Miniprotein binders against q56419. Designs and how they scored, part 70

Target 1, 326 residues: q56419
Amino acid sequence: MEGRTLEEVQEEVFKRHGVLVPKKELEDLAKALEEAGLLLTEKVEARLKEEEEKLKRERPMRLAGLSYPEGEREARAFLEAFRASYPGEGEEARVLLMPHLEPSRVPEVYGAALAALEKTPPPERIYLVGVAHRPLKEKAAALPVPFQTPFGPALPDLPALQALDALLPFELFNTPLAFREEHSLELPLFFLKGRFPEARVLPLLVARRSPELGEALKVVLRDFPGLLVLAVDLSHVGPRFGDTPLTRTLAEEARRRDLGFLERLAEGEPEAALAFLGANPTRIDGVEVVASLLPLLRERKGKVLAHRLDLEAPTLSAVGAGTLVL
Short names: E, the ipSAE of ESMFold2; O, the ipSAE of OpenDDE; V2, 0.75 times the mean of E and O plus 0.25 times the DockQ between their complexes.

## First folded at step 8 (miniprotein)

Design q4 (at its last look DockQ between E and O 0.22; V2 from the best seeds 0.00; counts 0 for: pae E 8.3 > 1.5, pTM O .751 < .8, SAP 78.181 > 70, placed apart)
Fold by OpenDDE base, look of step 8:
Structure q4 (fold): chain B 326 residues (1-326), chain A 104 residues (1-104)
Amino acid sequence: as target 1 above (326 residues)
Amino acid sequence: SEEEKIRELAERLARLARELKELVAEGADPEEIEKKMEEFIEVVLELYELTKEMDNPEAEYWLEMTIELVWEFLDAFIEGNVEDAVEALLYIAEAAEFLAEEKS
C-alpha cells in the first residue's frame, strides 16, 4: 500500500471485487499497522534482526522433503524422473521461461525445462527472476546470499548483483524476509542447481512491473553474461481464483491465453504478448515479470517446448504452466 | 481476563479467516465477502488494542506476524490474486489458532 491513498485502495478494491471496505476501518487498520510497525519492541527487532542476520548468511531450504527430496541421491533420482517425463528433446536456451508450480503437478513441463538445459552450455551465472508472492518494499528485490539446495548451496554472483544495484533507481537489496519462503525461486533453483552445479545465481523477485529492471539487466548482461530464467506460472482459473468451477470453455480460454502468450514471446514480441492478454482475465502469473524484462525479450525467437493446464481437483481450479526457450 | 478475551478473539479471528477464505475461494457474493471482511478487520483491531498494551513478547510477535499477513492479504486481494489472498488468510487463521492455544 505504500504510496496509495486509502481512498485509492478503497476504489481499487471496489472496482476489482465489488466490495466497499469502509474508509474508517481502513484508516483504523492502517493506523494500527503503522503503530504496530512502530511498536517493534527491541525483541521483535532483535528476532527480525536475527532472521535477517540468518538470511545474511544463507537462505535455507523450505520445501525439501515436501516438494522435492532433501537427500542428494534422491534428489538426483527426482531430476532423472522429471526429465524422463518429457519425451522430447530440448533446445539451447539463452532465456528460459519455466514454471514455479508444485513440480508433481506438471512434471513434463519441468522435464521440458531439463531437456532445454541439457542442450545449454553451462552458464557462468543464472539470472533467476521469480514472482514475489509477498510484498516487497520496492518493485523488485534481490537476496545476495547462498540458497541451499540438495546439491549444495547456490552461490550468489555478488559482482553482477552489485552492478545491477548500481544501475537501479532503488535499493535492490530490499525485503530479505520476502525470500524466506518464496517458492518461485526455490523450486526452479532445484532444477537449475541440479543441472548447473557450478553456476552462480542472481535470485531476483518482481512484485510490480519495473521497466528499470529490464534496462539495467540489459546493461549488466553485457559485462556479466549468463542464462536468464523467468520462473513464472500462467493462467489461474477456477474457484480458488474467483471463477466458477473449471469447465471445458474456461479451460479452453485458459489454454488459449497461455499458448497465445507463449507463442508471441517465442516470436520475439513480448509487447504483443502483453497486449494479447489485455486485462488478463485468466490471471497469468508472469505478466509483471515479462513486463519488467521487455528489453531482454525483444527480437528473441524461440520455441514453446511444453504446456499444461493442471487441474486441482479438490478446488475444481486449474493452473497453467509452460516451458519456453529463447 | 485480558488473556481470556485474547483467546476468544483469536478463535473468532481464525473462524472468520477460514470463512473468508471459503467465501473468496467459492466466488461468493461481494456483499457477503464485504460483511465478513468488516468483521475480520474489527477482530484484528480489537486484538491489536489488547495486545498492544501487553508486555508479552509472544503476543507482540504474533501481532507483528498477523499485521504482516493482513497486509499481504489486502495487497493480494487488491491485486486480484485470490490464491495469495487465500494463503494469507490461512496463515492468519493458523496464527490465531496458535495464539488461542498458547493463551489457553
Scores: ipSAE 0.030, ipTM 0.341, lowest interface PAE 6.7, mean pLDDT 84
Fold by ESMFold2, look of step 8:
Structure q4 (fold): chain B 326 residues (1-326), chain A 104 residues (1-104)
Amino acid sequence: as target 1 above (326 residues)
Amino acid sequence: SEEEKIRELAERLARLARELKELVAEGADPEEIEKKMEEFIEVVLELYELTKEMDNPEAEYWLEMTIELVWEFLDAFIEGNVEDAVEALLYIAEAAEFLAEEKS
């Protein structure tokens, strides 16, 4: 409590909300919260601070040798194998929706993204919007540093990032540690950098929907045109995600929700896509990103190139992934 | 295991934060909110005490973030800013889910 006594806090909570939390519980909470800041050991605090300082200079590969090859030659062969997994042709994308799920689980979905990139003129920059898997201090964040890849560093578009920051009602560069292990940026970036080695990147994360982000991005994209990428997964169903074991009925519902969502986006109707999901009973991962980016998705028609609901046999669960061009 | 206990408490915290969010957003009965708040606070304290006894850097990171969000919730709730209080509770639930979940 910054300069407030616990009695003052308790009284104000009761005054404003009619809720009376017992004084002892507030005292215990305040003590625990203050002591938590004191109990991070000097070693842990120094390590976290050191990692944060490193992330202010560059973001290293975390998944090389795990999700994709570390060496450039092997990485190019990997890209070609993924493209070959999708037998169709792509479409030019001004907006691309692609997954961030482990690539080996949905090879044809990433292959469809590569097919779309083949038809897309090389952009000056890529607005890469992922899903924060770690808390952010604000609704969204960016990290304005080079992201390492097997194809060399993906350099940040600093002028565009600074323009975006200036338009937002919150500090955009707010949580460097959240990017340390963020696969929703790293996995799509591997494919994007492999195809567009000269494009600069705006690495963005959404934790919770931010209409302000979408409005700001619409302005920034006019001055700094580029490719917008929504790096999101779709349904998450089964025991790993709090459901009963995957049944035919649950899988059919997940597929219906995934495809209905994607098709409505493809018709330029992002509000209808969100409304179709209602309470989001199959936990589609991309909802907060789409809800943030409505101004960039409205009236933009396109095509669903691929979809897969991928079974996690050990957990009796499934995750959906798709590729959409707009 | 201690790691499994942290996961279970974090999952419980996420559920409590979402339940409290709904009660606050709908202007529910004060007694109902009070009971949920007490349960919420107890879980935060239990998670803190368990983490204090362990050398677990991931748990310490997410707990620190959760603690900051709890402060944000309390400030908003005290000021009568229902929208910000609801938003903070959603962030707390998300932070707790990250603490609880395997990485994808």
Scores: ipSAE 0.012, ipTM 0.382, lowest interface PAE 8.3, mean pLDDT 83
ESMFold2 (binder alone), look of step 8: mean pLDDT 80; pTM 0.784

Design q5 (at its last look DockQ between E and O 0.04; V2 from the best seeds 0.00; counts 0 for: pae O 2.8 > 1.5, pTM E .647 < .8, SAP 88.189 > 70, placed apart)
Fold by OpenDDE base, look of step 8:
Structure q5 (fold): chain B 326 residues (1-326), chain A 104 residues (1-104)
Amino acid sequence: as target 1 above (326 residues)
Amino acid sequence: SEEEKIRELAERLARLARELEELVAEGADPEEIEKKMEEFIEVVLELYELTKEMDNPEADYWLQMTIELVWEFLDAFIEGNVEDAVELLLYIAEAAAFLAEEKS
């Protein structure tokens, strides 16, 4: 858009798409964008720069004392309670799909993940792939710094991260600010670090499907073996996500899609899992992550250990969560 | 409250983004798509007006990223990449929802 007039843009959109974007709305948007740009005052820029500089050293806990205990002793008791909430036994995981939803909402699902981790030999490193709930400059990103946890810092595997970066067509180490408050990494990392205190971590975020990421990771995993963790939620339905309040029909559809997705993944058919969702009308959170990691999920058979569709009563919305081992 | 209004606007964005996705997927009338796009832009602007005065790093980050996403949306739409354009709208709505959660 740089260098074009609003009228030229309007005309072009109309010619190409048959849609006439109202001139006033374009003008208001342009003005708002300019004003917002001006609001990026030296002060805001300086603050953002300071936060970026902090993230060059470490990623502090943001949810300690809120979603999980800050103290190590209390954090261990928390882990034990969550494990106790799942009555079953786990299986050894090469790939673990687990939620990143607020733990108190789906304790047994996290408990199932812990059960799987009990049967998993301690990995040298964990590839932790979360969902970017904030925009990234690239389709995927990594933050190569220690992540703070109640169990001590989760240290990055720098050699493996560098190997991954070298194989990607884009800069992997982008958008550090997106990691600052990203719960899709922090919440699962609590459980992972608590179980595997000595494992190095590759904290990865996916904003949009990146086939290149899966292909690159497949190569990197040969030289740098480890546990792959997909930290993803499932269906998002209700008013918070643009639907009507949760009904029995909507809940049944969400569960059907969640379980159908997970079962196809458990059969080693990730493409079939994606195809099953189609346009993803219940907004399964993990779609872009799975689409990015297809090479790593193909032909791997596993088991669904847990699933829950959890109602958020204040918003009459619900979020699906599941635990899958491959 | 300000927090309630931000939540309301985020929910409206989510709804509008979904409706746009459905309309595009169904090959709906361009006039209907246009109307929904207009509504979406209006809600984004309202959310901007509420957040621009906030002395909050998260709001600042959201505003900055929203600006970038809006430009990317416009570029994708102009280029005829409707799928990418709709994806960007969904992403803006998701970012707004996240802002609403943190503000709550």
Scores: ipSAE 0.052, ipTM 0.472, lowest interface PAE 2.9, mean pLDDT 84
Fold by ESMFold2, look of step 8:
Structure q5 (fold): chain B 326 residues (1-326), chain A 104 residues (1-104)
Amino acid sequence: as target 1 above (326 residues)
Amino acid sequence: SEEEKIRELAERLARLARELEELVAEGADPEEIEKKMEEFIEVVLELYELTKEMDNPEADYWLQMTIELVWEFLDAFIEGNVEDAVELLLYIAEAAAFLAEEKS
């Protein structure tokens, strides 16, 4: 480590994120919590229960007007702008790896995904596999309900979801609240639904690697063929993610690990891709999904279409995003 | 070891998150809530310091989730979004408990 410049960066990030909280602010918030006490706690619990019941029927948009436009006409223009951000041509995909990072941060990476979808025959269904950002009761979960989008509801493939659930050693429909704010499904789904408006969806989350999920999906895909989408981000580096301060060296390592991981996947060697990362020091979150889906990735060759390690300036942290077709 | 330290902090963080929620639910006086919040923040800061000071950093899913939830809580906490802060304590307690089990 080169020394004091890193400490100076740390201090700026810490102030932004409240790591050093003055005693007076602690006292004020403690008082506010106490004043709202029983009613606040009951209100939060009641709201969560009510939202859980709603999620058993449908999953509403949470990011419309924030990450993408709410209206259908504007949403279609948005898709075209993103496609234009990637000047290249895509490849047909049976498996697509695409990001779930905020689209405006990596427009050409999402554009590359759109380019791949242009070359991909419309599937009957999409197996959309994201990363849980809230605890799941099991290693993986699904939510068998319509997901709202500006292009209309993305309907669940109930027969395929039920077949998958029947093959697993745990209940697949186990944590509706984990889907409430899950952007790793909502953001990719916007792009997928915009290009394949008739496809049904299997909205899946992985918390921890589940070899059982991959074996079950291999069986289900034989009877219910479709497009497999790994909706994952790559390296997570910097103070936001519990790391040392972001440096040029750390950023270079993150890029190298992102690309080495993607390139080994593109060679049909998912075990080698995981071994290449070792302890995963740059926190690629795609690892748990890839480790779950090994049977579906082996010997499937393809191409890396795009990559970016994007700096999050306010937090001096970075997240990697990529597009891979297999 | 670093992993044993992470386990100890995760266990303590999970406990403190549940205790803080309980104190709020019981309508405890502000001195009790303040003391518990100070303990919670101290553990949060130590977890953050540990991850920054690791000579051979290693990440796993539960550690990553716990750290990200803690940052969300700190943002809500500092901005006075009390309802969000309480909700995030529930998620932190659960994630930290899983992290502690995985590091055992």
Scores: ipSAE 0.440, ipTM 0.732, lowest interface PAE 2.6, mean pLDDT 83
ESMFold2 (binder alone), look of step 8: mean pLDDT 86; pTM 0.863

Design q6 (at its last look DockQ between E and O 0.04; V2 from the best seeds 0.00; counts 0 for: pae E 3.5 > 1.5, pTM E .625 < .8, SAP 89.495 > 70, placed apart)
Fold by OpenDDE base, look of step 8:
Structure q6 (fold): chain B 326 residues (1-326), chain A 104 residues (1-104)
Amino acid sequence: as target 1 above (326 residues)
Amino acid sequence: SEEEKIRELAERLARLARELEELVAEGADPEEIEKKLEEFIEVVLELYELTKEMDNPEAEYWLEMTIELVWEFLDAFIEGNVEDAVELLLWIAEAAAFLAEEKS
């Protein structure tokens, strides 16, 4: 909008889309944006700059003491309790799909992930692919710094990250501030670091489907083998996500979508999994991640270990979570 | 409470963003899209007015994201990229959900 009048913008939008954005609302919005910009004081800018500079060195814990214990001893007890919540046995994983939802909501699903990790030989590195809940400058991003955990820092695999960056048509190391509070990496990483303390990590975020990422990773994995982890949730239904309060019908549809998605992935048919979802009416969180990683998921057969649709009672909303091994 | 109001507004944004996405996908009447877009903007403004005086990291993030995403939305609209514009509305709703401490 820089350099254009509100009237010019209104006219242009109308000409292109046949939509007349009300002038009053535009004026109010413009005023609000100006005021908000003024509130981004030198202090806020300085803080953001400082936070960005810190993220050049390490990514601190944000959810310690909230979602998981800060202390190592308590954190180990936490892991054991979550593992105990899943009564089954795991299978060896080359690819692990696991949730990033608040752990207390779906303990047995995380327990299933831990069970799988028990049967998995310690990897040299973990490709941890999360979902961006904040905008990225590019379709995907990485943060090549240590991530703090109660078990010590998860160290980045810089050579593998550099190899990946070199194969992508965009700068991989973008939007560092998006990682600052991103729980889709932090929560899974707690469990992964607790199980594999010596593994290096490639922390990746996907905002939009990037076929280039999957192709690049396929090449990188040849020279830099490791465990691939998709940290994704499944259906998001209810008022928090634009639906009516959870009903039996809505819950059944969410479960159907979740399980149908996971089962097709377990059969090594990721394209069929995406096609099954169509327009994704129950908002499965992991679709952009799966769409980006198709080359790595094809023909890999596996098993669904756990699934839960968890009700958040205060909002009458529900989120699906699953654990899949490939 | 302020927190309850923020949650209500965030839920409204999520609903409106979804409805707009559906209307656009279905090729609905521009007048209906316009009305929903107006409602969406009004809710954003109400949320802004509620949060502008808050001195916390979540409110600061909301302000930052709102500024960025709204400008990007307008640019996408001007460029005729309707898909990107709708996606940006969903991102604005997501930012509001974050402000409401609604992790997903």
Scores: ipSAE 0.148, ipTM 0.652, lowest interface PAE 2.2, mean pLDDT 87
Fold by ESMFold2, look of step 8:
Structure q6 (fold): chain B 326 residues (1-326), chain A 104 residues (1-104)
Amino acid sequence: as target 1 above (326 residues)
Amino acid sequence: SEEEKIRELAERLARLARELEELVAEGADPEEIEKKLEEFIEVVLELYELTKEMDNPEAEYWLEMTIELVWEFLDAFIEGNVEDAVELLLWIAEAAAFLAEEKS
């Protein structure tokens, strides 16, 4: 393979993704790395080791003051404002699909989730299943520690987590660092903990589809009943996601695929929902979670409460979010 | 084959990420680091071209993870978060290694 100049590479990135990385900024990064040398690498490695040890005891808030308020009073007002952004009625959820996209981008979608939670009896525990945004050592992982929230710590359901771990062909507690910045758990948890302050949590991440996870969870849920939450986003389209620039046609296709996927899930037909997507050309985020959890989704009928395909104008990209109750 | 080429590129990307970390750890000058960054970005662009031809869902997953991490790395750079950028290189190396093993 022939090498190319940095400028040629930057122009190719701009043509394909609508962004540009200036040569001067790359030079500045290289200079900063050189000035730090061995100390910077050792500092980062030491920080990661320290953070991993902390994560074996608790998971602190990372998005307080950024995505939601840090103070409890303000956080409760924030929840009520989001509920008000969805003027409709919810329905009782035995399974809830909700987004993990930045809440301010899709306020009525989170509001619909809150409306569903209003109709849902407080569960003893919540199975919170998010999408790993860092590589996991296995197909799925959990972190059996308290997750801090403005409403107090969300305590882990250790007996249920241990039962789940015992049923899997791999160690469930396998990648603590992957939870450090994982917004697919933290953002939904804020809403869930605010509504169900006494519920314990099973904080789970899926990296790659695992039929074993779904079968194990089916067993664990019968012995440890609770609310199953799929904390997933839908279509990801545009240059930020390795796609062509967003067009009206691509956006309409993404919306159609999101809604078709959700509607088939609402019919209790998760295999049909996956088949509807085919090769998943709009990169619906929830596919690996749904594919893992098929035994828990079959025959459960419900309703789509909300959907939005949210535009990221600076990147000419979009992300879909929805609320589904089963 | 296209599958073998993807595996070789993923191995090269993982190696480049580790070499970047090593250059920083050994105090290399900016010119050497910049050259390695250019090679790194070249591999990312070639992997991007191949994403449109993927027929393997698990390899596609690891490739998408790698590309998303590269975007996070560039975001950290634009914001001037040098320590976060270095950390993301470590994550990129892990994702690329999984991608290379998936094609084996």
Scores: ipSAE 0.337, ipTM 0.700, lowest interface PAE 3.5, mean pLDDT 83
ESMFold2 (binder alone), look of step 8: mean pLDDT 78; pTM 0.750

Design q7 (at its last look DockQ between E and O 0.62; V2 from the best seeds 0.00; counts 0 for: pae O 4.9 > 1.5, pTM E .665 < .8, SAP 84.342 > 70)
Fold by OpenDDE base, look of step 8:
Structure q7 (fold): chain B 326 residues (1-326), chain A 104 residues (1-104)
Amino acid sequence: as target 1 above (326 residues)
Amino acid sequence: SEEEKIRELAERLARLARELEELVAEGADPEEIEKKMEEFIEVVLELYELDREEDNPEAEYWLEMTIELVWEFLDAFIEGNVEDAVELLLYIAEAAAFLAEEKS
């Protein structure tokens, strides 16, 4: 098939999604790719292999200096500013649902999470369950290494991780490269480590719903109690996600879905929360995580502390974020 | 069928992602990369227009993953992060291949 011209593709994307991908950006990309003397596939593979070997020791910061400050002093000031952005008081959390979106987009939602953490006794360990934005070999994975933060390394709870692995029908320690750039862990971990510097962490990713994970965690939590954190975003709507540009109607639907989901979770009815979403037409990010953790969410009542649907103006798209305590 | 169309598009996307990665890695002519990128984006758009299957959660996962990775790729590309862009093309190829398998 004669490939459409870039101009035709641009026009079609614009017509359908209201996003103009500038031809110049594509040209600049082509030029940048040319100028960068693109690393041979072999070099990329070798680098990935090297990075995988490094991940056997530690997970370095990837977003330091970008999403949050690298320096500890500046990082503390960052935490305080985010906390200040939420005017309310928190509640004690046994389960915390919080976003993993770029912090600057939803500061008050992260502020609400910090407010909840202020009312939460320091846990011995944190079960941090994020969303895999890279393919996983299994439905879920863990990385049993220190995660670097401006506040020092977040140390893994190896005994608890081993106990979890032993109860799962698949190898938990799979796909280490998926953790390399995974912001769904790194961003929440910044706030968690800043608040609970002595807590050990179980960094978990969910790619697909794993009922086995929830059942296993329920058992592990008996012997290894801790704070459960769901690091999930909510609706993803607009051209970046296959919709038309954000309209009032689309935004209202996204908010309705987000709040309806969170409210049902707050009532201790996670199955009802999932059922409420149906086919998930607004693409709530956290559905697979919630579906995996049903045994841990049932009958737990809590409170929605914050919600925001944040517009990404360049793409006329929006992402929902919320903070829920249980 | 829509299922066959998704499979076909996924297979094409996986191929195009690999080809684009190779072109970029080889330092191919910008015009050639542009042309391949156009074809790549076209396939992505066609895939976006198809209705999601409610009855196959694995296929839906791989579809969503593929789409998300494509956007991340475009972002990385626009930002001039060539290393991340190339890596993301590999992930797109993998995710699209899995999608194609689930629709087989």
Scores: ipSAE 0.027, ipTM 0.412, lowest interface PAE 4.9, mean pLDDT 85
Fold by ESMFold2, look of step 8:
Structure q7 (fold): chain B 326 residues (1-326), chain A 104 residues (1-104)
Amino acid sequence: as target 1 above (326 residues)
Amino acid sequence: SEEEKIRELAERLARLARELEELVAEGADPEEIEKKMEEFIEVVLELYELDREEDNPEAEYWLEMTIELVWEFLDAFIEGNVEDAVELLLYIAEAAAFLAEEKS
């Protein structure tokens, strides 16, 4: 590797992945990192420690004013606009699969989720299962604190969370920081809390498949009935996700994988849905959640209400989103 | 073997991420930081091109996490957000260490 400059390495990254970081910006960042020295590192560590302590009491809104309105009145108008983006009717959900992608990118997919919630009796609690986007040593985690929303705090179901923790072979509450910026809970929660303002929440993250989580949840749901929500996205294709540049062929494959996965789930065949994906060449992130929750998905038939494979033009990449009712 | 190479690269990536953070903490010259970043990108590219034929979802998870975090780091880099870049290097080091552990 001797004889390669940073510019040459960047050009190779672009040729393979369609994204290029200009040499000047890399040099500027390197200089800024060097000038920051020990003080910036300690500042970052101190900030993370402060955020962790705050997360033991509550999880604040981090996307208000960015992905959804902060004010309650505007937030309700936002929900209505999203519902209107899906002209169809929903069905009662005992299990709901919905996305966590930026809402403005897939409005009709979130609208389909709202349509399903319109047909769903208000639950006592919502098991909200997202995907960890920060390192998590355990296979899954929870944060037993109120999550703030424009509709008021979503209160945790502490007895159900404690019952779940007691059944697992790993520490469930060990990583509050994993929730700090986790949009896979915050974005779906906005819609869920807006529709079910009195429901308590079990905010859960899956990092890696855990059959133990699914078996434990089956037990907990028996004693603490509620709505199960899989807050997951589907295919992730293109250079942003470590793939070759997005082509029509790759996009068609991603769409086929998304729909095939969802349809098999809709037939009550989650093992077949996973088998259909094989090595998961389009990186559907719902796989780890589905693989964890098999006991809760088997033999539940339902319907795919919506799907979109959304293009990220600047990165030549795409992300799939869907709404499934079981 | 392919598995051994993946493990060696993942361990190297984790070490490079920690060394980069340490260079920043020590106030190292920009040239040292640039060299470490070049090595970092090279390892990411090699890990990325290795065939993902394994049925080890733990290792696959950590590899995908590492790649996503690297792109977030580059986004922070483009935006000039130094504090976010440092935080992301800490997460990258953690993810790469778990990937190396899965390949031990």
Scores: ipSAE 0.449, ipTM 0.741, lowest interface PAE 2.4, mean pLDDT 84
ESMFold2 (binder alone), look of step 8: mean pLDDT 70; pTM 0.625

